# VH-VL binders against Alsin (ALS2): the designs that were tried, part 2

Target 1, 196 residues: Alsin (ALS2), of Homo sapiens (Human) (q96q42r690to885)
Amino acid sequence: GYIASLHELATTERRFYSKLSDIKSQILRPLLSLENLGTTTTVQLLQEVASRFSKLCYLIGQHGASLSSFLHGVKEARSLVILKHSSLFLDSYTEYCTSITNFLVMGGFQLLAKPAIDFLNKNQELLQDLSEVNDENTQLMEILNTLFFLPIRRLHNYAKVLLKLATCFEVASPEYQKLQDSSSCYECLALHLGRK

## First folded at step 5 (VH-VL; framework fv_diridavumab)

Design s13 (from d06 with light chain S35Y)
Fold by ESMFold2-Fast, scan of step 5:
Structure s13 (fold): chain C 196 residues (1-196), chain A 119 residues (1-119), chain B 111 residues (1-111)
Amino acid sequence: as target 1 above (196 residues)
Amino acid sequence: EVQLVESGAEVKKPGSSVKVSCKASGGTFSDYAISWVRQAPGQGPEWMGGIIPIFDTAKYAPKFQGRVTITADDFAGTVYMELSSLRSEDTAMYYCARESYWGDYFDYWGKGTTVTVSS
Amino acid sequence: QSVLTQPPSVSAAPGQKVTISCSGSSSNIGDNYVYWYQQLPGTAPKLLIYDNNKRPSGIPDRFSGSKSGTSATLGITGLQTGDEANYYCGTWDSSLSAGYVFGGGTKLTVL
């Protein structure tokens, strides 16, 4: 049902926010605080990644809080923040994924100076846990790629939940069309960004 | 208790700019979108735009795009709306309004700021 | 001009019923929830109806809303002198990059 699907969206959004917050506080912030990071261009691109990542985290946090308020205080169907602010979500995810892709195309983490590489190796177990990579033989750079592209998987999850929500309404209803269209937009963006 | 407190009335000359402020209290304003809605004498309300303070991201109604700028000062808990190239038809009450958690309607309104444009 | 069309005025005697219409298009009322706002003289608008037909806490049940296709209606039964106000419908318009649109307003006069 509709409330069950909203509960799924809220619960998974809060979990995703916690994961992004951990990546920001335990990986990105410490990395950029290191002295003598290396190549200036690579460091500037990583700073852009961190900036876009932080903005995405704030959006996800705000969304999770809004959904929690709905589940505790209001039981009636309303327009979802993810529907009203869909362009902000789509733009934030696009800007973040573009920034990480640009960073990786220009050499990525491998071009960072030794202190940064040492930091990442020291935290490989944490990175593996955060990325949900189960193969312990996975190389550091593959773990990092999986970790920093987790937002694409979240876009797929949004599309699936929105589609579930749509099925709770009559096909001719405005609610059905709005949810269906939004689902398609998130799925299309996820596929587009995933092919980069 | 949520309150939106707007700045005082303004009298401006044609071609000038006006900047109206809206201070939010009784809740974290950065967690909500704040919109600006104006109402000319004897006419209905007109949505001008809104901002999500956390991102400092503003959206504008097409009619006002290029003339209106909406900004937020998180430290001060204040949202601003600046309208440039003022004309006599910009004479109106200017309201700030908080968008509900759903972003579909306005649950709290400021008392409005009167802006009069005359030479 | 307003995007949503309302009659400019409506009048009735105390105790009677009035209906205020709001007409739009598929991109606004057709695709979205409709909201109604009451504006007493000299005050900011106040939310009266949300999500087509729901009442906020404190709004009496003599106020009702409905939506059909690209039109919505506000109903007021048991009309009281304190209901004399301007009434506005509002909704999102998908064609305006998710911009909010209001009706031109209906002045309710209690005779």
Scores: ipSAE 0.013, ipTM 0.449, lowest interface PAE 7.7, mean pLDDT 83

Design s14 (from d06 with light chain S35H)
Fold by ESMFold2-Fast, scan of step 5:
Structure s14 (fold): chain C 196 residues (1-196), chain A 119 residues (1-119), chain B 111 residues (1-111)
Amino acid sequence: as target 1 above (196 residues)
Amino acid sequence: EVQLVESGAEVKKPGSSVKVSCKASGGTFSDYAISWVRQAPGQGPEWMGGIIPIFDTAKYAPKFQGRVTITADDFAGTVYMELSSLRSEDTAMYYCARESYWGDYFDYWGKGTTVTVSS
Amino acid sequence: QSVLTQPPSVSAAPGQKVTISCSGSSSNIGDNYVHWYQQLPGTAPKLLIYDNNKRPSGIPDRFSGSKSGTSATLGITGLQTGDEANYYCGTWDSSLSAGYVFGGGTKLTVL
């Protein structure tokens, strides 16, 4: 049902926010605080990743709060922030994924200086836990790729929940059309960004 | 250039309300959260609350909950802070400030709006 | 009262070094990054130090920061007359509902 799907959206958004917040606070911010982490170009690209990641994290946190308020008020689906401000979500995810892809194409984590690599290796168990990588033999670079592309998985999740919400409405309703359209947009973006 | 342009000085009577505005440059309004911070004469700054303008979703410090309302006007690119039930202790300089992308410090500040509450 | 404790004043001569302390608790400084703001007379506060020890562009390396446990320190070397200002520490407080707290401020006088 409708209410159950809204609770799923809210609960998974809260969990996703907590994970992004942990990545930001325990990995990304401490990494950037190191004295020597790489060349000027590498540092600038990583700072761009951090900026876009932090912006995305903040928006997700506020979206979670908005969903909790929405559930208590039980408003109409078309007033959901993820539908009303869908372009913001699509743009924020695109900007973040573009920044991490650009960083990785230019050499990524492999080109970081020794203090940064040492930091990442020291925190490898935490990185595996945060990325939900279950194979203890997985290489550091694969763990990092999984971790920093978690937002693509969330786009797939948005699309699925929006489709569930759509099934609660008549096919001829504006709500059905808006939910279907939004679901398609999130899924198409996820597929596009996930190719690299 | 990052610009946060605040409205002019206000003189209000006890029991009234005041609404201060902060016009943010395009990128700041669309991409950053904006906080309101006040500073009473001879005192340190005090955080009142903040908003993500594009969501019009605000958070308030407990001391001001119930008396302060922070809103945004997407068309005008402007954030507002309204403080009700004014008392003499509300006499202060009121600043809008842009939250960093980490969300826990303020990288740019408006010049401040003086609010004086007197009978 | 201010949640974060700073000495109300500090003074030194040009060319000298000063340190300004900021003391809090586990829920604020202990768990979070500390930031410093400079407020010149008649102006708005300006970000001086972020993330405990990082300088924004345009801030000279005479300004430094550090954090240990539930305390933070702002260091200023090679004091100049133009450094005369109020200095405030600030941080997030985890015990509030995502609230920000400031120190009471330290007035630096350059004699």
Scores: ipSAE 0.038, ipTM 0.637, lowest interface PAE 6.4, mean pLDDT 86

Design s15 (from d06 with light chain S35N)
Fold by ESMFold2-Fast, scan of step 5:
Structure s15 (fold): chain C 196 residues (1-196), chain A 119 residues (1-119), chain B 111 residues (1-111)
Amino acid sequence: as target 1 above (196 residues)
Amino acid sequence: EVQLVESGAEVKKPGSSVKVSCKASGGTFSDYAISWVRQAPGQGPEWMGGIIPIFDTAKYAPKFQGRVTITADDFAGTVYMELSSLRSEDTAMYYCARESYWGDYFDYWGKGTTVTVSS
Amino acid sequence: QSVLTQPPSVSAAPGQKVTISCSGSSSNIGDNYVNWYQQLPGTAPKLLIYDNNKRPSGIPDRFSGSKSGTSATLGITGLQTGDEANYYCGTWDSSLSAGYVFGGGTKLTVL
């Protein structure tokens, strides 16, 4: 039902926020504090990634809080924050994914200087845990790619939950239409951003 | 250290407005919703409303509909509660309280701001 | 808004156990997590129990909570003089246009 699906959205949003917060505090912040990370261009691109990642993390944290606090109980579908502020979500995810894609296309983590690579290797077990990569034969660069593309996977999750919410309404209802359209939009964005 | 610092005591005339501030320190202001709760002398706490800063989404208790406004200033890291058309029964201690990430409880409270409404 | 019902007072001797009840309806306690707040004289309320039965860091395990149906209970064992305070239950009300609701409070006196 509707409330059960909202609970699922809230619970998974909290778990996702916790994970992004850990990536930010334990990986991105320490990494960027190191001396001599690489060329000026590489460092600037990574700083842009970190900036967009931090903004996305903030948005996700506030969304989790809003689901639990201000959308507690039965509410109109149109009042859901993810629908009401869909432009904010789509723009924030797009800005982040664009930044990480630009960084990776320019050579990404492989272009980092030795101190940065040493830091990442030292924390490889943490990186595997955060990315949920269980194969011990997985290379560092693949772990990092999995980790930094987690937000695109979350867009797929939004689409699925919104579609589930839609099934709680009559097909002819405005609620069904809004949720179905929103689900398709998030799925389309995920596929578009994931192609790169 | 997480602290919520409220503005100083206010003495107002009936029919006027009061604006109380709550500045968040220690934790990240942007990561939490803030509610306002008042307590009249000898009474229990009464929830007035709350705000989620990033969404500018405020909700108000029906009792205060039309005369309470809660706003956030992201630059200052401060949440405001403005109560208009003051009556003598609005004399109370006004608390700001931080909602947990799940919003189901208030994990930190300000020390309270005394608002006295008298002629 | 919905009103939660608590006994106005409760008393016991040091080392004893007390139980404070909180009664509501389906739209508040029935549908939502219950939290408890301790208010010492002259101070702001402080979170004591959240999500029915969980303790914040720094709260001793002699404080416990439970919920059944439309009622919640705060239990305090090994009473100490420093426990004299007002205790309030609180929860969200799921009714449209409602918000957070508190109980009327229970004054605990340690004899």
Scores: ipSAE 0.013, ipTM 0.485, lowest interface PAE 7.9, mean pLDDT 83

Design s17 (from d06 with heavy chain S30N)
Fold by ESMFold2-Fast, scan of step 5:
Structure s17 (fold): chain C 196 residues (1-196), chain A 119 residues (1-119), chain B 111 residues (1-111)
Amino acid sequence: as target 1 above (196 residues)
Amino acid sequence: EVQLVESGAEVKKPGSSVKVSCKASGGTFNDYAISWVRQAPGQGPEWMGGIIPIFDTAKYAPKFQGRVTITADDFAGTVYMELSSLRSEDTAMYYCARESYWGDYFDYWGKGTTVTVSS
Amino acid sequence: QSVLTQPPSVSAAPGQKVTISCSGSSSNIGDNYVSWYQQLPGTAPKLLIYDNNKRPSGIPDRFSGSKSGTSATLGITGLQTGDEANYYCGTWDSSLSAGYVFGGGTKLTVL
């Protein structure tokens, strides 16, 4: 039902925010605080990644808070922030994924200096836990790729929840059409970004 | 290129309200939280509260809960701080400040707005 | 009063070094990163140190920060007359009502 799907969206958004916040505080911020991180170009690309990641984290945190507030009051589906401010979400995810892709295309984590590589290896179990990679034989670089592309998985999750919400309305209703269209937009973006 | 432009000085009577504005550059308004910090003459800074403008969600320091309201105007790209039930102790410089993208320090500050509460 | 404790004043001659302490509790300095702000007379505070020990662009390396347990220190070497200012530490407090807290400030006099 409607309420169950809203609870799913709210609960998973708060869990996702917690995970992004942990990546930001325990991995990205300490990593960028290291001396001799790499070449100027590599460092600038990684700083751009961290900047876009932090912006995404803030938006997700506020979305989670908004959903919690929404559930305590009865509001119409079209007032959901993910629908009302969909362009902001789409842009933030796109900007983040573009930044990480640019970093990886230019050599990515493998081009970082030894102190950074040592930091990542020392925290490999934490990285594996955060990325939800269960195969203990997975290489560090694959773990990092999985971790930093988690936002694409979240876009797929948005699409699925929005489709569940749509089925709670009559097919002829404006609510059904808006939810269906939004679901398609998030799914299309996820597929497009996943090809990069 | 980061700009936080605050409104002009205010002189108010005890018991009245004051509303100070902070116009933020587009990137700052859209991507960052903005806090209000005041400083009474000869005293240290005191955090009052902050807002993430895009979602209209504000947080307030316990000392100011019930007296302070922080709001944002998307169209104007402006954040407002309204303080009610003014006392002489509210005489201070009022700064808007941008929270870092890590969310735990203030990397850019406005020049401050002087608010004087006098009878 | 202020939640974070700083000495009210410190003084030294040009070319000397000083340290300014900032003492808090587990819920603020103990759990969070510490920042330092410099306030020259008649100006807004300016970020001097963030993440315990990092300098923003434009801050000379004679300014340094450190944190140990529930205390933080700001170090200034090669004192210049232009360093004469008020210095404030700041951090988030992670207790039930999260809010930003500042130290009471330290006035640095260079004579």
Scores: ipSAE 0.023, ipTM 0.634, lowest interface PAE 6.3, mean pLDDT 86

Design s18 (from d06 with heavy chain S30E)
Fold by ESMFold2-Fast, scan of step 5:
Structure s18 (fold): chain C 196 residues (1-196), chain A 119 residues (1-119), chain B 111 residues (1-111)
Amino acid sequence: as target 1 above (196 residues)
Amino acid sequence: EVQLVESGAEVKKPGSSVKVSCKASGGTFEDYAISWVRQAPGQGPEWMGGIIPIFDTAKYAPKFQGRVTITADDFAGTVYMELSSLRSEDTAMYYCARESYWGDYFDYWGKGTTVTVSS
Amino acid sequence: QSVLTQPPSVSAAPGQKVTISCSGSSSNIGDNYVSWYQQLPGTAPKLLIYDNNKRPSGIPDRFSGSKSGTSATLGITGLQTGDEANYYCGTWDSSLSAGYVFGGGTKLTVL
């Protein structure tokens, strides 16, 4: 049911926030603190990625907190936070995914200077764990690609949860239609961004 | 550790402007909104406005709209509050305060900085 | 004047119980969570209660909060001399982007 699906959304959102927060604090922040990252262009692109990532992380944290507070106060269940903030959420996901795609197209992590590559190799176990890559023979660049495209996978998760929520309403209801439309929007965005 | 450290006391003339700073530590700048709250002698607290530093998005109380500007400096990890067209009634203690994750309350407060508008 | 109404003062003897009321409207207390702040003389306000009735770490269970309709109440049991302070309720106001609003404050005197 409805409440069970909301608990799933809240639980997975909190878990996703924790993962993004770890990537930000343990990978992106230390990486950008290095004295020699690469060329000015590479550094600027990576800084843009980090900025968009930080903003997305903030929104996901707020969303998880709001879902938790909503579940404590059943009478105020008018609309989901994800639907209430849909344009801000979609824009932030789009901006982040555009920034990472631009970084990767311009050569990405391959163009980082040796100190940065060395840092990433030293953290390979953490990167592999955070990316959910189970094959220990997976190369660093593949792990990084998987890690930094996690937000696209999360868009698929939003679409699936919204679809589950829709099943709690009559097919002819406005609520059903809104949830279906929102699910389709997240799925379409995920497919568009996933094409690179 | 979470710390909010405000700039020192200011004495200003009527009609001038004052700019107070708040340096946020312990991950506050990256993950939280920061508000400015003032308190005149013998009065209760009054919310002036707040900012989400990483988004550079500020919101102001209607009473201060047009006179207050809240900004963030990403490199310094610092939030600023500038109040213009100062009047004697602007004499108060000025606090920066961290908004909770829900934005519903203030979980950490700076020690405050005194702004005195001399007549 | 303050948007949220509190009694200006309350007094009681050590060991007694006091309650401090906070009255608002549908757009503030009615629609939002209420917090309480304690301000000891010469200090910044300190969060005492959040989400109507929850205590931050380090706040003893002598302090409690509640909300009903457009009103909130702060309860203090086993009153101690160190509880002498000003107490403020606070909440967001949903009307016309009004922002965060505080009560006028209640001065608690331990006699």
Scores: ipSAE 0.012, ipTM 0.580, lowest interface PAE 8.3, mean pLDDT 84

Design s19 (from d06 with heavy chain T28S S30T)
Fold by ESMFold2-Fast, scan of step 5:
Structure s19 (fold): chain C 196 residues (1-196), chain A 119 residues (1-119), chain B 111 residues (1-111)
Amino acid sequence: as target 1 above (196 residues)
Amino acid sequence: EVQLVESGAEVKKPGSSVKVSCKASGGSFTDYAISWVRQAPGQGPEWMGGIIPIFDTAKYAPKFQGRVTITADDFAGTVYMELSSLRSEDTAMYYCARESYWGDYFDYWGKGTTVTVSS
Amino acid sequence: QSVLTQPPSVSAAPGQKVTISCSGSSSNIGDNYVSWYQQLPGTAPKLLIYDNNKRPSGIPDRFSGSKSGTSATLGITGLQTGDEANYYCGTWDSSLSAGYVFGGGTKLTVL
């Protein structure tokens, strides 16, 4: 039902936030705080990735908190932040994925200077754990790619949960239409960004 | 590039309230937290609180809890700071500042709004 | 008083080098990143250093930062008359309900 699907959205959003927060605090920020990271261009592209990733992380954290509050009140589905501010979510994911793609196309993590590469190698087990990569033979760069494209999988999950929510309303209702439309938007974005 | 535009100077009487505004351009409003920092004449900066505008979620420094209210107007793209029960000690320059994407330092500052409390 | 301690003033001649210290505790500088802000007379503070040692775009490399334990240091080499300003360190403090704290400030006089 409705409440069960909302609990699923809230629970998975909190888990996703915890993972993004760990990537931000234990990998991305420490990496960027190192001396002699590499060329100005490479560092600027990585800073852009960090900026977009951190904004996304913050949005997801606030959304998780908002869902907990929503579940304790008598609120209409249309007041869900993911529906009310859907453009913000879509734009934030698009901006992040564009930034990581630009960084990777221009050489990515491999072009970072030795201190950065040493840091990433030292933390390879943590990177594997965070990315949920089970194959211990997976190369560092593949682990990093999996890790930094995790947000695309979350877009698919939003679409799926929104469809479950829609089935709790009558087909002729405005609520059904809004949830269906939003689900389609998130799924289309996920497919589009997954090609980049 | 980044634009934080604060409202004009205010002169207030003790016991009144003042409401200062900060218009944040585009992404600064939607993607970042906005904080308020004041600076009394000859003193260092003092953090008052901050808000995540799109969620209307505010945090306040303990010293100001109960006297300060920080709000956001999504339509206007504006963040407000209202300080009540004004005292002469509240005479200061009031800045809005954008929290960095890391959320724990200020990368851009407004020019400041002078608030003078006198009888 | 100020949670972060800075010397109230420092002075040197043009071309010289100065360092400004900032001392805190484990709950602020010890566990968090430090930023430095420059405030020229009559202006808003400006971000000078973030993440202990990083410069924003447009800040010359003669400004540097470092952190060791519960203390941070701002270094300025090749002093210029335009550097005369107040300098503030700042960081997040988890012991104050996750509030931001600034140092008391250091007035740099360029003789």
Scores: ipSAE 0.385, ipTM 0.790, lowest interface PAE 3.5, mean pLDDT 88

Design s20 (from d06 with heavy chain T28D)
Fold by ESMFold2-Fast, scan of step 5:
Structure s20 (fold): chain C 196 residues (1-196), chain A 119 residues (1-119), chain B 111 residues (1-111)
Amino acid sequence: as target 1 above (196 residues)
Amino acid sequence: EVQLVESGAEVKKPGSSVKVSCKASGGDFSDYAISWVRQAPGQGPEWMGGIIPIFDTAKYAPKFQGRVTITADDFAGTVYMELSSLRSEDTAMYYCARESYWGDYFDYWGKGTTVTVSS
Amino acid sequence: QSVLTQPPSVSAAPGQKVTISCSGSSSNIGDNYVSWYQQLPGTAPKLLIYDNNKRPSGIPDRFSGSKSGTSATLGITGLQTGDEANYYCGTWDSSLSAGYVFGGGTKLTVL
């Protein structure tokens, strides 16, 4: 039902925020603090990834908090931040995914200097935990790809939850139409950004 | 844990501008929006505007739009508020305040900077 | 002139109860969560209540909040001399392009 789906959105958003926060604090910040991380171009691309990631992390944190407040009051679907500020969500996810794909196309993590590669190998167990990779034979680069594309999976999850919320309203209602349209937008973006 | 430290008191002439700074510490600066709120002697607080540093996006109260500019330096962990075309009624205590993660209230406040406009 | 209306003053003796009202419109209190701020003489405002009725860590449970329609209320029980201060309600206002608005303030005198 409606309330259960709202709790699912809130709970999964809080979990996703915690994971993004951990990636930022335990992986990205220490990595970027290393001396001689790589070439100037590689460092600039990685800094762009970190910047867009931080921006996305903030948005997700704000959204999680907003949902917690929403659950204590009048639960009108039109007041959901993900509907009211959908362009901000779509833009933030697009900007982040564009930055990571640009980084990877230009050589990605493989072009990092030895100290950076050593840091990532030393933290491989943490990277596996954060990426939800359970196969111990998975290579470092594959773990990193899985980790940094987690936001694409979240877009698909948004689409699914929004569709569940839509089914709680009459098909002719404005709420149904807005939730259905929003679900389709997030699913289309997820498919587009999930490329290559 | 979180501290907001504002720049020192200012005395300005009518028609000039003033720029006040707010340095944030004890948290991830880029994860919080910072607002500016002023309070004239004997009056209540008045919201002027705010900025989300990581988005480099500022919003201004209609009364101040065109006269106020709010900027952020993420590297320095500092937010600035510049108010131009000063008048005597701009004499007030100016506070910076951190917006909650919720984005809808102010959980930490600076101690305030006194700005006096006189000739 | 403030957008949110509060009584200019309220007074009571130690140990008594007071309520402070805050009245707005559909575009502010009606659509948004209300916060309350306490300002002691010579100090910056301090968050007292958020999300209509929640207390930050360190705020005693004798402070409470509520919201109904376009109005909010701050309740203080077991009044202490240290509660003597100005109290302000605050919320976002959609009609001001997401601008934040404060009430005119209520001066609480503990007799």
Scores: ipSAE 0.013, ipTM 0.513, lowest interface PAE 7.6, mean pLDDT 85

Design s21 (from d06 with heavy chain A33T)
Fold by ESMFold2-Fast, scan of step 5:
Structure s21 (fold): chain C 196 residues (1-196), chain A 119 residues (1-119), chain B 111 residues (1-111)
Amino acid sequence: as target 1 above (196 residues)
Amino acid sequence: EVQLVESGAEVKKPGSSVKVSCKASGGTFSDYTISWVRQAPGQGPEWMGGIIPIFDTAKYAPKFQGRVTITADDFAGTVYMELSSLRSEDTAMYYCARESYWGDYFDYWGKGTTVTVSS
Amino acid sequence: QSVLTQPPSVSAAPGQKVTISCSGSSSNIGDNYVSWYQQLPGTAPKLLIYDNNKRPSGIPDRFSGSKSGTSATLGITGLQTGDEANYYCGTWDSSLSAGYVFGGGTKLTVL
């Protein structure tokens, strides 16, 4: 049912927010605070990644809060951001994915200075846990790639939930069309931004 | 865990400006709205405005618009509130407070900064 | 006068119970969750009740809240001398004067 699917979306959104918040606070912020992180260009690209990541994290948190408020029967102004085709939400995903792609194309984490590499190796178990990588033999750089592309995986999850919500309405209804269009939008964005 | 530490007491002349700081420690700071709430002697609290540090997006109560400026230094974990064109009625305790995740209440408060406007 | 109306004072003896009302409009209490704050002399306000009727960790169950329409109520049972304080209701206002609004406050005297 509709309300049950919204509860699932709210629960998974808050869970995802917690994960991104942990990545930001335990990995990105300490990493950027290191005395010698790398060359000026590499540092600037990583700072851009962190900035876009933080912005995306905030919006995901607000979306989770809006879902919770909607389910409690509070004002519509806090309703589902993804159902309203928010350009701010979609733009933030796009900006983040662009920033991480630019960073990786220019050499990524491999080009960081020794203190940064040492920090990442020291936190490899945490990185592996946060990335949900099950293979203990996975290399650090592959773990980092998986971790920093989690937002793209979440876009796919949005598409699936929207499709489930759509099935609660008759095919001819305006509600069905709106949810189906939104699902297709998130699926297309995920495919466009995703690593193949 | 989460603690908001405000700057020290200020004594200012009418017509001048005052800038109060609020430094956050512990918990998630950048992603929450930090608001400024003042309380004049013998009066109830009055919301002045708030800012989301990561976006540097501020919103002001209509009463204070044009006189108050709220800014954030996300790296330093500090939010500032500057009030200009001070009048005697601006004499108050100035609190910074963190809005809850839902934005419906304030879950953590600073201890307050006394601002006295006198000639 | 504040946009949320509270009685200016209330008094009761230790062990008694008291209720404090908070009256607003559809754009504030009607459309939003209500919170209550306790302010002991010389201290910052402290969150006492949120989401109309929920208590933060550490707040005793003697404190309760409720909301009906455009009004909210704070209940305090088993009054103690340490409960002597100012109590403020608060909520968001979604009208053109939008922002967070507080009640005028109620001074609780425990005699």
Scores: ipSAE 0.005, ipTM 0.461, lowest interface PAE 12.4, mean pLDDT 81

